# Designs tried in a protein design chat: VH-VL binders against GMP synthase [glutamine-hydrolyzing] subunit A (guaAA). Part 23

Target 1, 190 residues: GMP synthase [glutamine-hydrolyzing] subunit A (guaAA), of Methanobrevibacter smithii (a5uk20)
Amino acid sequence: MTILVINNKGQYNHRIQRSLQYLKIPTELVPNTLSIEEIEAKNPIGLILGGGPSIEGAGNSEEYIKHFDIPILGICLGHQLIAKAYGGQIDTSNTESYAKVEINIVNDENLFSGLAPKMEVWSSHKDEVKSIPDDFEILANSNLCDVESFKHTEKDVYGIQFHPEVHHTPKGSTIFENFYEICKKRCNND
Short names: E, the ipSAE of ESMFold2; O, the ipSAE of OpenDDE; V2, 0.75 times the mean of E and O plus 0.25 times the DockQ between their complexes.

## First folded at step 14 (VH-VL; framework fv_narsoplimab)

Design s3 (from r3 with heavy chain V103T V108I; at its last look DockQ between E and O 0.91; V2 from the best seeds 0.77)
Fold by ESMFold2, look of step 14:
Structure s3 (fold): chain C 190 residues (1-190), chain A 124 residues (1-124), chain B 106 residues (1-106)
Amino acid sequence: as target 1 above (190 residues)
Amino acid sequence: QVTLKESGPVLVKPTETLTLTCTVSGFSLSTSGVGVSWIRQPPGKALEWLAHIYWDDDKSYRTSLKSRLTISKDTSKNQVVLTMTNMDPVDTATYYCAHSYWTQKYGIWAFDIWGQGTLVTVSS
Amino acid sequence: QPVLTQPPSLSVSPGQTASITCSGEKLGDRYAYWYQQKPGQSPVLVMYQDDKRPSGIPERFSGSNSGNTATLTISGTQAMDEADYYCQAWDFQTAVFGGGTKLTVL
């Protein structure tokens, strides 16, 4: 009944876990080196792929994305890993923007339930998704990034480029609550 | 053994800035899971939480007082500092600092150890 | 910002069970904490994460939290339990205390 947080070694992975704990959502922060079998043994209802410094340091995260059909949420690096795993394009800039930005929510039926039409988020990233894969749709955009969030059209696989786990994203807790609802709904159907 | 002790002025004039120091011992402010809050209690009234600082230097503040409060820490001096601007007689209270702790296995977050408190009087 | 509502006072006889409530919208979706405070003293933690007792707190203290209400229950109440009791919860990263309940043991 646990959501596993995959530690991709970014500065905010423990804050993802903290956010879930404050919301009384069962959770465990685990290394990105766990095997598929080790993840399966924990019987998770969902995965959150945390942020990190590089794709090279993401361990088995791309394997998790392709193997598991339980809900998956990718945050920052995790968002980029999902796009890459499904054939999307990632682009690197020399300079990162560190600012509050307002994102435009274009679909509020699931992950962004109750948050439309706009949301203030903390933007702190180097790489961005330039093009999304086939069978994905955009959920949010901004002036900084055309792809602030996406989802798979058929699977419960979601990406967000911003950080809901920091206090500079004041409604970030709602993202985690909405993801938990997605996980519970999926568990009820399975 | 974990201990906390509040220090600062006992008397402050209206409009002045209050600076309170919490000196801690028996733990490191950098220990994963550790946090320190400031909580106040006006005479005869309820507890009111003010601010919290985490081991990773993340911070949070009571929404209604956020513009007046700053919390910081100096790990090398084992100190947590609260600054509160534009003091008013309504801010007369006993100010406490309190330790909190979280573990991945047990998840605690409670204010388990409190200082003795220090009374601050704001008098015109 | 959520409000945690407690009854201002409660009186029980020695040996009775005292039940102190703390109400807040969807409080059962958050962990509740309880503190005892005697006159002139700092608060003391008596219950954490809804129903867990710290070391040194008697087994007659218990807790629950469901729906909109957390409850601190003291069975076999003793004169030494006479104190103010505060509930507390975290609303994300901000802490909120209830208004307190004065427990009198007659």
Scores: ipSAE 0.601, ipTM 0.841, lowest interface PAE 2.0, mean pLDDT 89
Fold by OpenDDE, look of step 14:
Structure s3 (fold): chain C 190 residues (1-190), chain A 124 residues (1-124), chain B 106 residues (1-106)
Amino acid sequence: as target 1 above (190 residues)
Amino acid sequence: QVTLKESGPVLVKPTETLTLTCTVSGFSLSTSGVGVSWIRQPPGKALEWLAHIYWDDDKSYRTSLKSRLTISKDTSKNQVVLTMTNMDPVDTATYYCAHSYWTQKYGIWAFDIWGQGTLVTVSS
Amino acid sequence: QPVLTQPPSLSVSPGQTASITCSGEKLGDRYAYWYQQKPGQSPVLVMYQDDKRPSGIPERFSGSNSGNTATLTISGTQAMDEADYYCQAWDFQTAVFGGGTKLTVL
């Protein structure tokens, strides 16, 4: 029952795994260059797509999103990759790359359980999702970004623009705990 | 062999700032997975965690003392430094630095190696 | 803020089993660590990640974690095991120690 963290070469990807370790969640940090078969062989109950410097360096991350029917959480670049994979729009933001942001949680079910109505987060806004894909709904927004978080309406596919794995997101651990619960529930139902 | 050694003043006056240095050997402070914590123990009392610094320069502090604590590292000197402001007699304790280690394989985060500790007395 | 609670003291006869408990909120969902400290010495790690022994720690030491309680068990307790024992866990990026248990071997 392992959650795989897909390393997209972001500076905080290792902290995602560290966060999961603190939470006693079985996890492995793997490169984004693994084949679909290699990922399958690990029998993950969920995928977390880490941040990274660019979409071009995301390796097979988009393929993972399209292929796997397990819970998926995209963080920052991972969030954007999910949007891209499903036909959303990503563009450059006019705001600073990194900042403390208060997000408004508009849907506190599942991923944001226990976190409403607002949450302080460390967010990157160099690139952001400008329009959500069809069959997605917004879970959170902010004054800086309309799409701080979204979810597929039918699938357990979540995206967050901010970084729950850094201490600047005080309640970030709750995001991981909630995601793990989503993963476990899905696993038990299969 | 991994070793840690605390150094600094053994006597501090109230309201003064304590600066302690942990000199490490046998490992690099920049090695992925490495962390160093400061932990203190008042005479006859329990261990109290103060601060932690990771290889990636991420830091954490005891919430109740966060405003008084600063942890830093100099990788080139193999040193971790703790500063604590506005010292009070209640801060009298043996101060330890301890090594922790985490990897993808093990994810230990235990304080597996400790310094000998240095007794710091706060008194007029 | 998180608190780990240990019994202040425990006495055991040589050869008997000592069980030191550590209770805390959500401790069952966190790894517990245990340290042994003898008078005038630095703490020594005796158990990590609930039930794993570091090299050099006798097999008579074992650990478990269930519910919100971690337990350090010393089977066949020896005189040399007399010490203070501290449990520890991470509340995310914050380390927390228990109040310590003085184990006396009668």
Scores: ipSAE 0.840, ipTM 0.919, lowest interface PAE 0.7, mean pLDDT 94
ESMFold2 (binder alone), look of step 14: mean pLDDT 91; pTM 0.938

Design s4 (from r3 with heavy chain V108T; at its last look DockQ between E and O 0.75; V2 from the best seeds 0.73)
Fold by ESMFold2, look of step 14:
Structure s4 (fold): chain C 190 residues (1-190), chain A 124 residues (1-124), chain B 106 residues (1-106)
Amino acid sequence: as target 1 above (190 residues)
Amino acid sequence: QVTLKESGPVLVKPTETLTLTCTVSGFSLSTSGVGVSWIRQPPGKALEWLAHIYWDDDKSYRTSLKSRLTISKDTSKNQVVLTMTNMDPVDTATYYCAHSYWVQKYGTWAFDIWGQGTLVTVSS
Amino acid sequence: QPVLTQPPSLSVSPGQTASITCSGEKLGDRYAYWYQQKPGQSPVLVMYQDDKRPSGIPERFSGSNSGNTATLTISGTQAMDEADYYCQAWDFQTAVFGGGTKLTVL
């Protein structure tokens, strides 16, 4: 019951893996160049798309989003890739900013279970999702970013713009625990 | 062979800042998956974890002591340094540094190798 | 910080089985680790990731971890097993030790 972490070459991808390991969640960090067949051979119960410097460097991540029916969580770049894959709009900034931000949780039924109404997060991004695709709903917002998190209305596809894997997001581990519960629920129904 | 050695016995006065050095050998502080913790033990009492530093320079601290602790490393000198401000007699303890690691196929995060420890005494 | 609770002491006769418990909220959802410490010495790892024995630790040492309780079990206890035993777990990136159990072999 492994969650694969797709390494999109950002500075925190190994910390996503480390976060899962501390939670006793089976996991493996893999290159974003693995083929669909190589991913399938690992029999994952979920995918986490890590952060990275650019959409162009995201390897096969869009293929994974379109191919796999297992739960998917996109973090930072991964969040943006999901939005783009479903027709959302991304705004590019010339600057990268790091800040501690309080997000407002507007839907706490799944990924944010136990975290409402507000959560401190570490915001580290260059590009932002400015509008969500059709068939998505917003889970969280902030004064910094209108779309801090979204979910597909029908599929277990989630995005977060912030970094739960860093110590500046004190309750980040709960995001990973909640995602693991989503993955286990899908596995049991499968 | 992996070894760690804390700086020798230290006597400090209340309110002073403690600086401890852990000198490591047999591994690199920049090796992926490697980390070093500081752990203390007051005489006759339980082990108490203080701080950890990872190969990627990420750090963690005991919550109750976070405002007093700083951990850092100098990879070129094979040293991990702990500073603890505003020392008090209750901080009298043997201070250990300990090695840990995680390898994807094997696991761990055990504190598998410990230094011999150094006694820090806080008195006027 | 989460609290890991151990009994402060346990006495056993040579050859008996010693079971040292470590209790914490949902501890079974985390890896448990065990250390042996003899007087005047640094701790030594005797169990990792719940139930895995390091090289050089006798087979009479075993471990388990489920629910709220991890257990270090020493079967056929010997005089050389007399020591303090500490459990340890990770609360995300912070480590927590139990209060320790003094095992006496009489």
Scores: ipSAE 0.648, ipTM 0.861, lowest interface PAE 1.8, mean pLDDT 90
Fold by OpenDDE, look of step 14:
Structure s4 (fold): chain C 190 residues (1-190), chain A 124 residues (1-124), chain B 106 residues (1-106)
Amino acid sequence: as target 1 above (190 residues)
Amino acid sequence: QVTLKESGPVLVKPTETLTLTCTVSGFSLSTSGVGVSWIRQPPGKALEWLAHIYWDDDKSYRTSLKSRLTISKDTSKNQVVLTMTNMDPVDTATYYCAHSYWVQKYGTWAFDIWGQGTLVTVSS
Amino acid sequence: QPVLTQPPSLSVSPGQTASITCSGEKLGDRYAYWYQQKPGQSPVLVMYQDDKRPSGIPERFSGSNSGNTATLTISGTQAMDEADYYCQAWDFQTAVFGGGTKLTVL
């Protein structure tokens, strides 16, 4: 019943693990260089793809996205990697890399349950998803970014551009709690 | 051996700023999994958590006192500093600094080692 | 903001079992920690992550967490166990203490 946090070498990846642990969620932080078999051997109920400085340093993260049919949450770079994996478009952001942003939640089901209509979040990124892939829908937007969050229409694959794992996102814990519920439900139905 | 020792003024006037220093020994403030909290206890009352600083310089504060509190660390000096502005007699308490340890890497910190505390009295 | 509620006092005879409860919202989904404080002394960690004893803590101390209530149990209570006991939990980077329980050994 473990959620694996895939370390993409971002400065907050360890805080993702810390956040989950505060919530008493079984978790393990693993490098993005593990083979698919190594990931499988851990029998995760979900994957969280952490942030990172670049797509080139994301290791096997994109392969994980394509291979695993379990709930997946991408944060920042992880969010972008999901878009890339499914044919979306990523481009340089027109905004500053670090900012407090108020996001508009347009779909408060599942991941954003209990968080509508708006929430304050911390964004730290150079790139952003400019166009969502087919079979995805937007869950949240902001004045700075049209795609703050998206979800696959059929799969439990979620992306968020912002960082719920930092204190600048006061309700970030709810994101993790909601994701954990998604993971548990999926596990119980298998 | 891990030790913590609080130092600072024992008497503060109302509206003044309290500055307390926690000098640590036996561990590094930059070691992964390490944190230090300030906790106070008014005479005859319960423990009250004030602020925490992690090894990665992340910080957290008691919400009701956030505007008055600042926690910082100087790793080279093995010191954690707490400042509290606009002191009031109600802030009279024994102030502790405590070492928080990453317990078995399961992501929560216990205050496993405490300083002896320093009594701070706020009075005109 | 979160509140942990403890009974203010508890009395037990030597050799009997003392159970100190700590109740709080979502405490079942958080780890509970327990501290012992004797008069004029600093708190001492006696239980971490619900049911784990630090080194040096007697085996008569045990902990559990069920529902939204954590419990510190002292079996075969001794005179030396007389103290104030505080529960504590983390609410996502915010530490919260209970109001404390004064345990008297009669």
Scores: ipSAE 0.801, ipTM 0.909, lowest interface PAE 0.7, mean pLDDT 94
ESMFold2 (binder alone), look of step 14: mean pLDDT 91; pTM 0.935

Design s5 (from r3 with heavy chain Q104N; at its last look DockQ between E and O 0.93; V2 from the best seeds 0.00; counts 0 for: pae E 2.4 > 2)
Fold by OpenDDE, look of step 14:
Structure s5 (fold): chain C 190 residues (1-190), chain A 124 residues (1-124), chain B 106 residues (1-106)
Amino acid sequence: as target 1 above (190 residues)
Amino acid sequence: QVTLKESGPVLVKPTETLTLTCTVSGFSLSTSGVGVSWIRQPPGKALEWLAHIYWDDDKSYRTSLKSRLTISKDTSKNQVVLTMTNMDPVDTATYYCAHSYWVNKYGVWAFDIWGQGTLVTVSS
Amino acid sequence: QPVLTQPPSLSVSPGQTASITCSGEKLGDRYAYWYQQKPGQSPVLVMYQDDKRPSGIPERFSGSNSGNTATLTISGTQAMDEADYYCQAWDFQTAVFGGGTKLTVL
């Protein structure tokens, strides 16, 4: 019943693990260089792809996205990697910033349950998803970014541009709680 | 051996700022999984958590006192500092600093080692 | 903001079992910690992550967490166990203490 956090070398990846631990969620922070077999051997009920400085340093993260049929949450770079894996478009943001952003939640089901209509989040915009891939829908947007969050229309694959693992996202823990519920439901139905 | 020791004024006037220092030994403030909290206890009353600082310099505060509290650390000096502004007699308490540590891979911090505490009296 | 509720006092005879409860919203989804404090002394961790004993804590101390209530149990209570006991949990990055329970050994 473990959620694996894939370390993409972002400065907040360890805080993802910390956040889950505070929520009494079994978790392990693992490097993005593990093989598919090594990840499988851990029998995760979900994957969280952490942020990172670049796509080039994401190791096997994109392969994880393509291979595993368990719930997946991508944060920042992880969010972008999901878009890339499914044929979306990633590009440099018009405004690079580390700032508090208010996002508009357009779909409050599942991941954003209980969080609508707006949420204050800590967002870093160097790169961003410019267009969502096919079979995805937008869950949240902001004045700075049209794609703050998206989801696969059929799979439990979620992406968020912002960082729920930092205290600047006051309700970030709810994101993790909701994701954990998604993971547990999937596990129980298998 | 892990030790913590609080130091600072024992008497503060109302409206003044309290500055307390926690000097630690036996561990590094930069060690992964380490944190230090300030916790106070008014005479004859319950423990009250004030602030926490993590090894990665992340910080958290008691919401009701956030505007008055600042926690910081100097790793090279093995010191954690708490400042509390606009002190009031109601803030009279024994102030503790406590070491927190990941207890295991799933670990949430336990306050496993405490300082002896320092009594701070706020009075005109 | 979150509140942990403890009974203010509890009395037990030597050799009997003392059960100190701590109730709070969503406490079942959080780890509970327990601290013992004797007069004029600093608190001492006696239980972490619901049911784990630190080194040096007697086996007569045990812990559990069910629903939204954590319980510290002291079997075969001894005179030396007389103290104030505080439960504690983390609400994300915020630590919260209970109001404390004064355990008297009669």
Scores: ipSAE 0.813, ipTM 0.912, lowest interface PAE 0.6, mean pLDDT 94
Fold by ESMFold2, look of step 14:
Structure s5 (fold): chain C 190 residues (1-190), chain A 124 residues (1-124), chain B 106 residues (1-106)
Amino acid sequence: as target 1 above (190 residues)
Amino acid sequence: QVTLKESGPVLVKPTETLTLTCTVSGFSLSTSGVGVSWIRQPPGKALEWLAHIYWDDDKSYRTSLKSRLTISKDTSKNQVVLTMTNMDPVDTATYYCAHSYWVNKYGVWAFDIWGQGTLVTVSS
Amino acid sequence: QPVLTQPPSLSVSPGQTASITCSGEKLGDRYAYWYQQKPGQSPVLVMYQDDKRPSGIPERFSGSNSGNTATLTISGTQAMDEADYYCQAWDFQTAVFGGGTKLTVL
């Protein structure tokens, strides 16, 4: 029961893999150039879309978002890719965030289980999701960003703008554990 | 052959700052998957992990001591440095640096090679 | 820091099996590591990732980790196995050692 980490070439993709390994969660870091067929052959229980420098460098990530019905978590760039794939808006923030930020958790079912009402996170981004698509709901916000996390209303598709994989997000491991539980529950129901 | 050697031994007065240097040989501090920890052991007591530095310069610290600790590295000198402020007699211990490496694709790092240790004595 | 609890001491006769436990909440969801330390020496890795033996460690050393407990097992215990044994795990990016177990072979 492997979670694939899609390497979108950001500086933190190996830390996503490392975080899952620390939690004894089976994982593999794979290039974002794998075909749908190659991803299917690995029989994953979930996908994590890593961060990266640009949407243009995200390879096949949009295809993965549109094709796969297994749980998907987008981190930073991955969060933005999910929003864009479903018709949301991405805009450049006039404030660059690169420090600890307090987020307000407005829905603690599933991904944020056990973490409400507030969480300190490490935020390192310039672009942000300005609007979410119709079939999504906001899970968390902050004073700097209205959309720190979202979820598809019907599918197990989640986005987070912050980095749970770094030590400056002290409860980041719980995000990964919660996502793994979502993946496992989905397998048991299918 | 991987080798680590701590500086010292040292004598430190209470309230002073301790600086220890770990000189490494046989590997690069920039090698993916490599890390170095500092671990101490008071006389007759258990091992106590203090801090870790990764090849990508990520760092972690023992929570109870994080305000007193700084770990850094100089890859060109193959050195890892630990600084610990406001030393107290209870901090008297043997201090080790230890190499860690990713031992398989499912792994989190084992401390597979240790330095000989250096005695740090804190007394007035 | 999470707490890893080991019995302070354990005595066995030569040839018997020594089982050294390390307890922590949901420790089986993390990898456990074991170190042997003889007097005046640096620790030596004897078990990694629950149940894997480093090269040079005798086959009589084995490990397990499930639920809340990791166990280092030494079968056919010999006098040279007399040492302090420490378990270690990672709590995310921070490492935690157990309090140590003094193994005596009588």
Scores: ipSAE 0.540, ipTM 0.826, lowest interface PAE 2.4, mean pLDDT 89
ESMFold2 (binder alone), look of step 14: mean pLDDT 90; pTM 0.932

## First folded at step 15 (VH-VL; framework fv_narsoplimab)

Design w1 (from r3 with heavy chain S100H W109Y; at its last look DockQ between E and O 0.77; V2 from the best seeds 0.00; counts 0 for: pae E 3.6 > 2)
Fold by OpenDDE, look of step 15:
Structure w1 (fold): chain C 190 residues (1-190), chain A 124 residues (1-124), chain B 106 residues (1-106)
Amino acid sequence: as target 1 above (190 residues)
Amino acid sequence: QVTLKESGPVLVKPTETLTLTCTVSGFSLSTSGVGVSWIRQPPGKALEWLAHIYWDDDKSYRTSLKSRLTISKDTSKNQVVLTMTNMDPVDTATYYCAHHYWVQKYGVYAFDIWGQGTLVTVSS
Amino acid sequence: QPVLTQPPSLSVSPGQTASITCSGEKLGDRYAYWYQQKPGQSPVLVMYQDDKRPSGIPERFSGSNSGNTATLTISGTQAMDEADYYCQAWDFQTAVFGGGTKLTVL
């Protein structure tokens, strides 16, 4: 019943794990260089792909996205990696910055349960998803970014551009709790 | 041995700002996983958590007092500083700094090492 | 901010078992920690992560967390166990303490 956090070497990846542990969610932070077999051997109920400085340094993260049929949450770079894996477009943001952003939640089911209609988040925009891939829908947007969050229409695959693991996202814990519930439900149905 | 020691004024006037310093010995504030919290206890009352700071400079505050609190650390001096503005007699309490530790494998630990505390009285 | 509720006081005879409860919303989904505080002293950690004892804490101390209630149990209570006991949990990035329980050993 463990959620694996895939370390993509971002400055907040350890805070993702810490966040989950605050919430008594079984978790392990693992390098993005593990083989698929090594990931499988851990029997995760979900994957969280952390942020990082570049797509090139994401190791096997894209392969994890393509291979595993369990709930997946991508954060920042992880969010972008999901888009890339499914044929979406990623490009450099017009404004590279760390900032507090208010996002508009357009779909509050599942991941954003209890968080509508708006929430304050900490966003780091270097790259961003410019176009969502086929079979995805937007869950949240902002004045800064059209694709703050998206979800696969059929799979429990979620992406968020912002960082729920930092204190600048006051309701970030709810994102993790909701994702954990998604993971548990999926596990119970298998 | 790891020790924490609180220092600062023992008497503060109403509306003034309290500045407390926690000096840590035997352990580096730069060590991965290390966190320090401030906790206060009014005379004869319960413990109340105020704020914490981690080695990675991650901070958190008690919601009801967030606007009045600032926590920071000086790794070169191995000190954690708490400032609390607009002090009131109701803020009279023994103020503790306490060590807690986060480990990837084990999670978040509680406050395993405490300072002796310093009594701060707010009075005209 | 969440509230952890403890009984304000509890009395036991020497050799009897003391059970101190701590109740709070979603406490079952959080780790509980316990601290012992004697008069004029700083708190001492006696239980962490629901049921784990720190080094130096007697085996007569045990902990559990079920539903939304954490319990600190002291078997074979001794006079030296007389103290205030506080439960604590993390509400995500904030720590929360209970109101404390004064344990008297008669």
Scores: ipSAE 0.836, ipTM 0.920, lowest interface PAE 0.6, mean pLDDT 94
Fold by ESMFold2, look of step 15:
Structure w1 (fold): chain C 190 residues (1-190), chain A 124 residues (1-124), chain B 106 residues (1-106)
Amino acid sequence: as target 1 above (190 residues)
Amino acid sequence: QVTLKESGPVLVKPTETLTLTCTVSGFSLSTSGVGVSWIRQPPGKALEWLAHIYWDDDKSYRTSLKSRLTISKDTSKNQVVLTMTNMDPVDTATYYCAHHYWVQKYGVYAFDIWGQGTLVTVSS
Amino acid sequence: QPVLTQPPSLSVSPGQTASITCSGEKLGDRYAYWYQQKPGQSPVLVMYQDDKRPSGIPERFSGSNSGNTATLTISGTQAMDEADYYCQAWDFQTAVFGGGTKLTVL
């Protein structure tokens, strides 16, 4: 019952792995250059797409998004990759900015279970999702960004622009626990 | 042969800032998986975790003391530094630094090696 | 801010089994760690990841963690085991210690 963390070379990918380990969630951090077959051989119950400096450096992440039917959570760059893979638009800023932000949770049924109506997060706004695809719904917004989180309406594919893996997001553990529950429920259905 | 040694002992007056240095030996502070914590123990009382810093400069602080604590490291000197502002007699304790590292492939950071501790006394 | 609750003291006779409990909400969903501290000394790790014994710790030490309770068990308790025992868990990125249990062997 392993969740694979796809290392997109950002500063926080080891913190994602560490966060799962603190929660007793089986996990492995893997390069974003693994083939589909290499990912399949690890028999994961879910994927987390980590942050990174650029879409160009995301390796095979878009292929993973398009190929796998297991739950997927995209964090920061991973959130943006999911939007791009499904035809959404990303706005680019010259300036990377990180801020402690209060997000408004508009859907708390799965990923944000127990966290509504509001949550403090560490969010970055270098590249932001400007528009989401038709097949997605917004889960959270803030005064700084209309799309702090989204999900696919039919698939267990989630994106978050903020970092649950850092100490500036004090309830970040609940995001990881909720995603693990989604992965376990999906595994039991199959 | 991993060792940690706290600076001190020290006498501090109320309201002053405490600075403690933990000098480490037998490992590098930049080694992936390595962290160092500060933990204190008032006389006759329980252990209380204060803060940690990891090799990747990730930091965390005890919530109740967060506004008073700063942790940092200097990898070239093998030192971890804790500062604590606005000291009060209740902060009198033995202060330890402790090493933690992956003891298993997944999910473990045990405080496996401790310094000898240093007494910090806060008194007029 | 989980609270880890330990009994403040426990007495056993030499040769008996000592069981020191550590209770916390959903503690079985986290790894438990145990430390022994003798008077005037630094703590020493005696159990990690619920039930794993560090090298140099006698086999009479064992551990478990399920539901809300972790337990450190010392079988064949000896006078040298007299000490304070602390449980510890990680609450996400922060560490929390229990209040400690003074084990007396008499």
Scores: ipSAE 0.397, ipTM 0.786, lowest interface PAE 3.6, mean pLDDT 88
ESMFold2 (binder alone), look of step 15: mean pLDDT 91; pTM 0.936

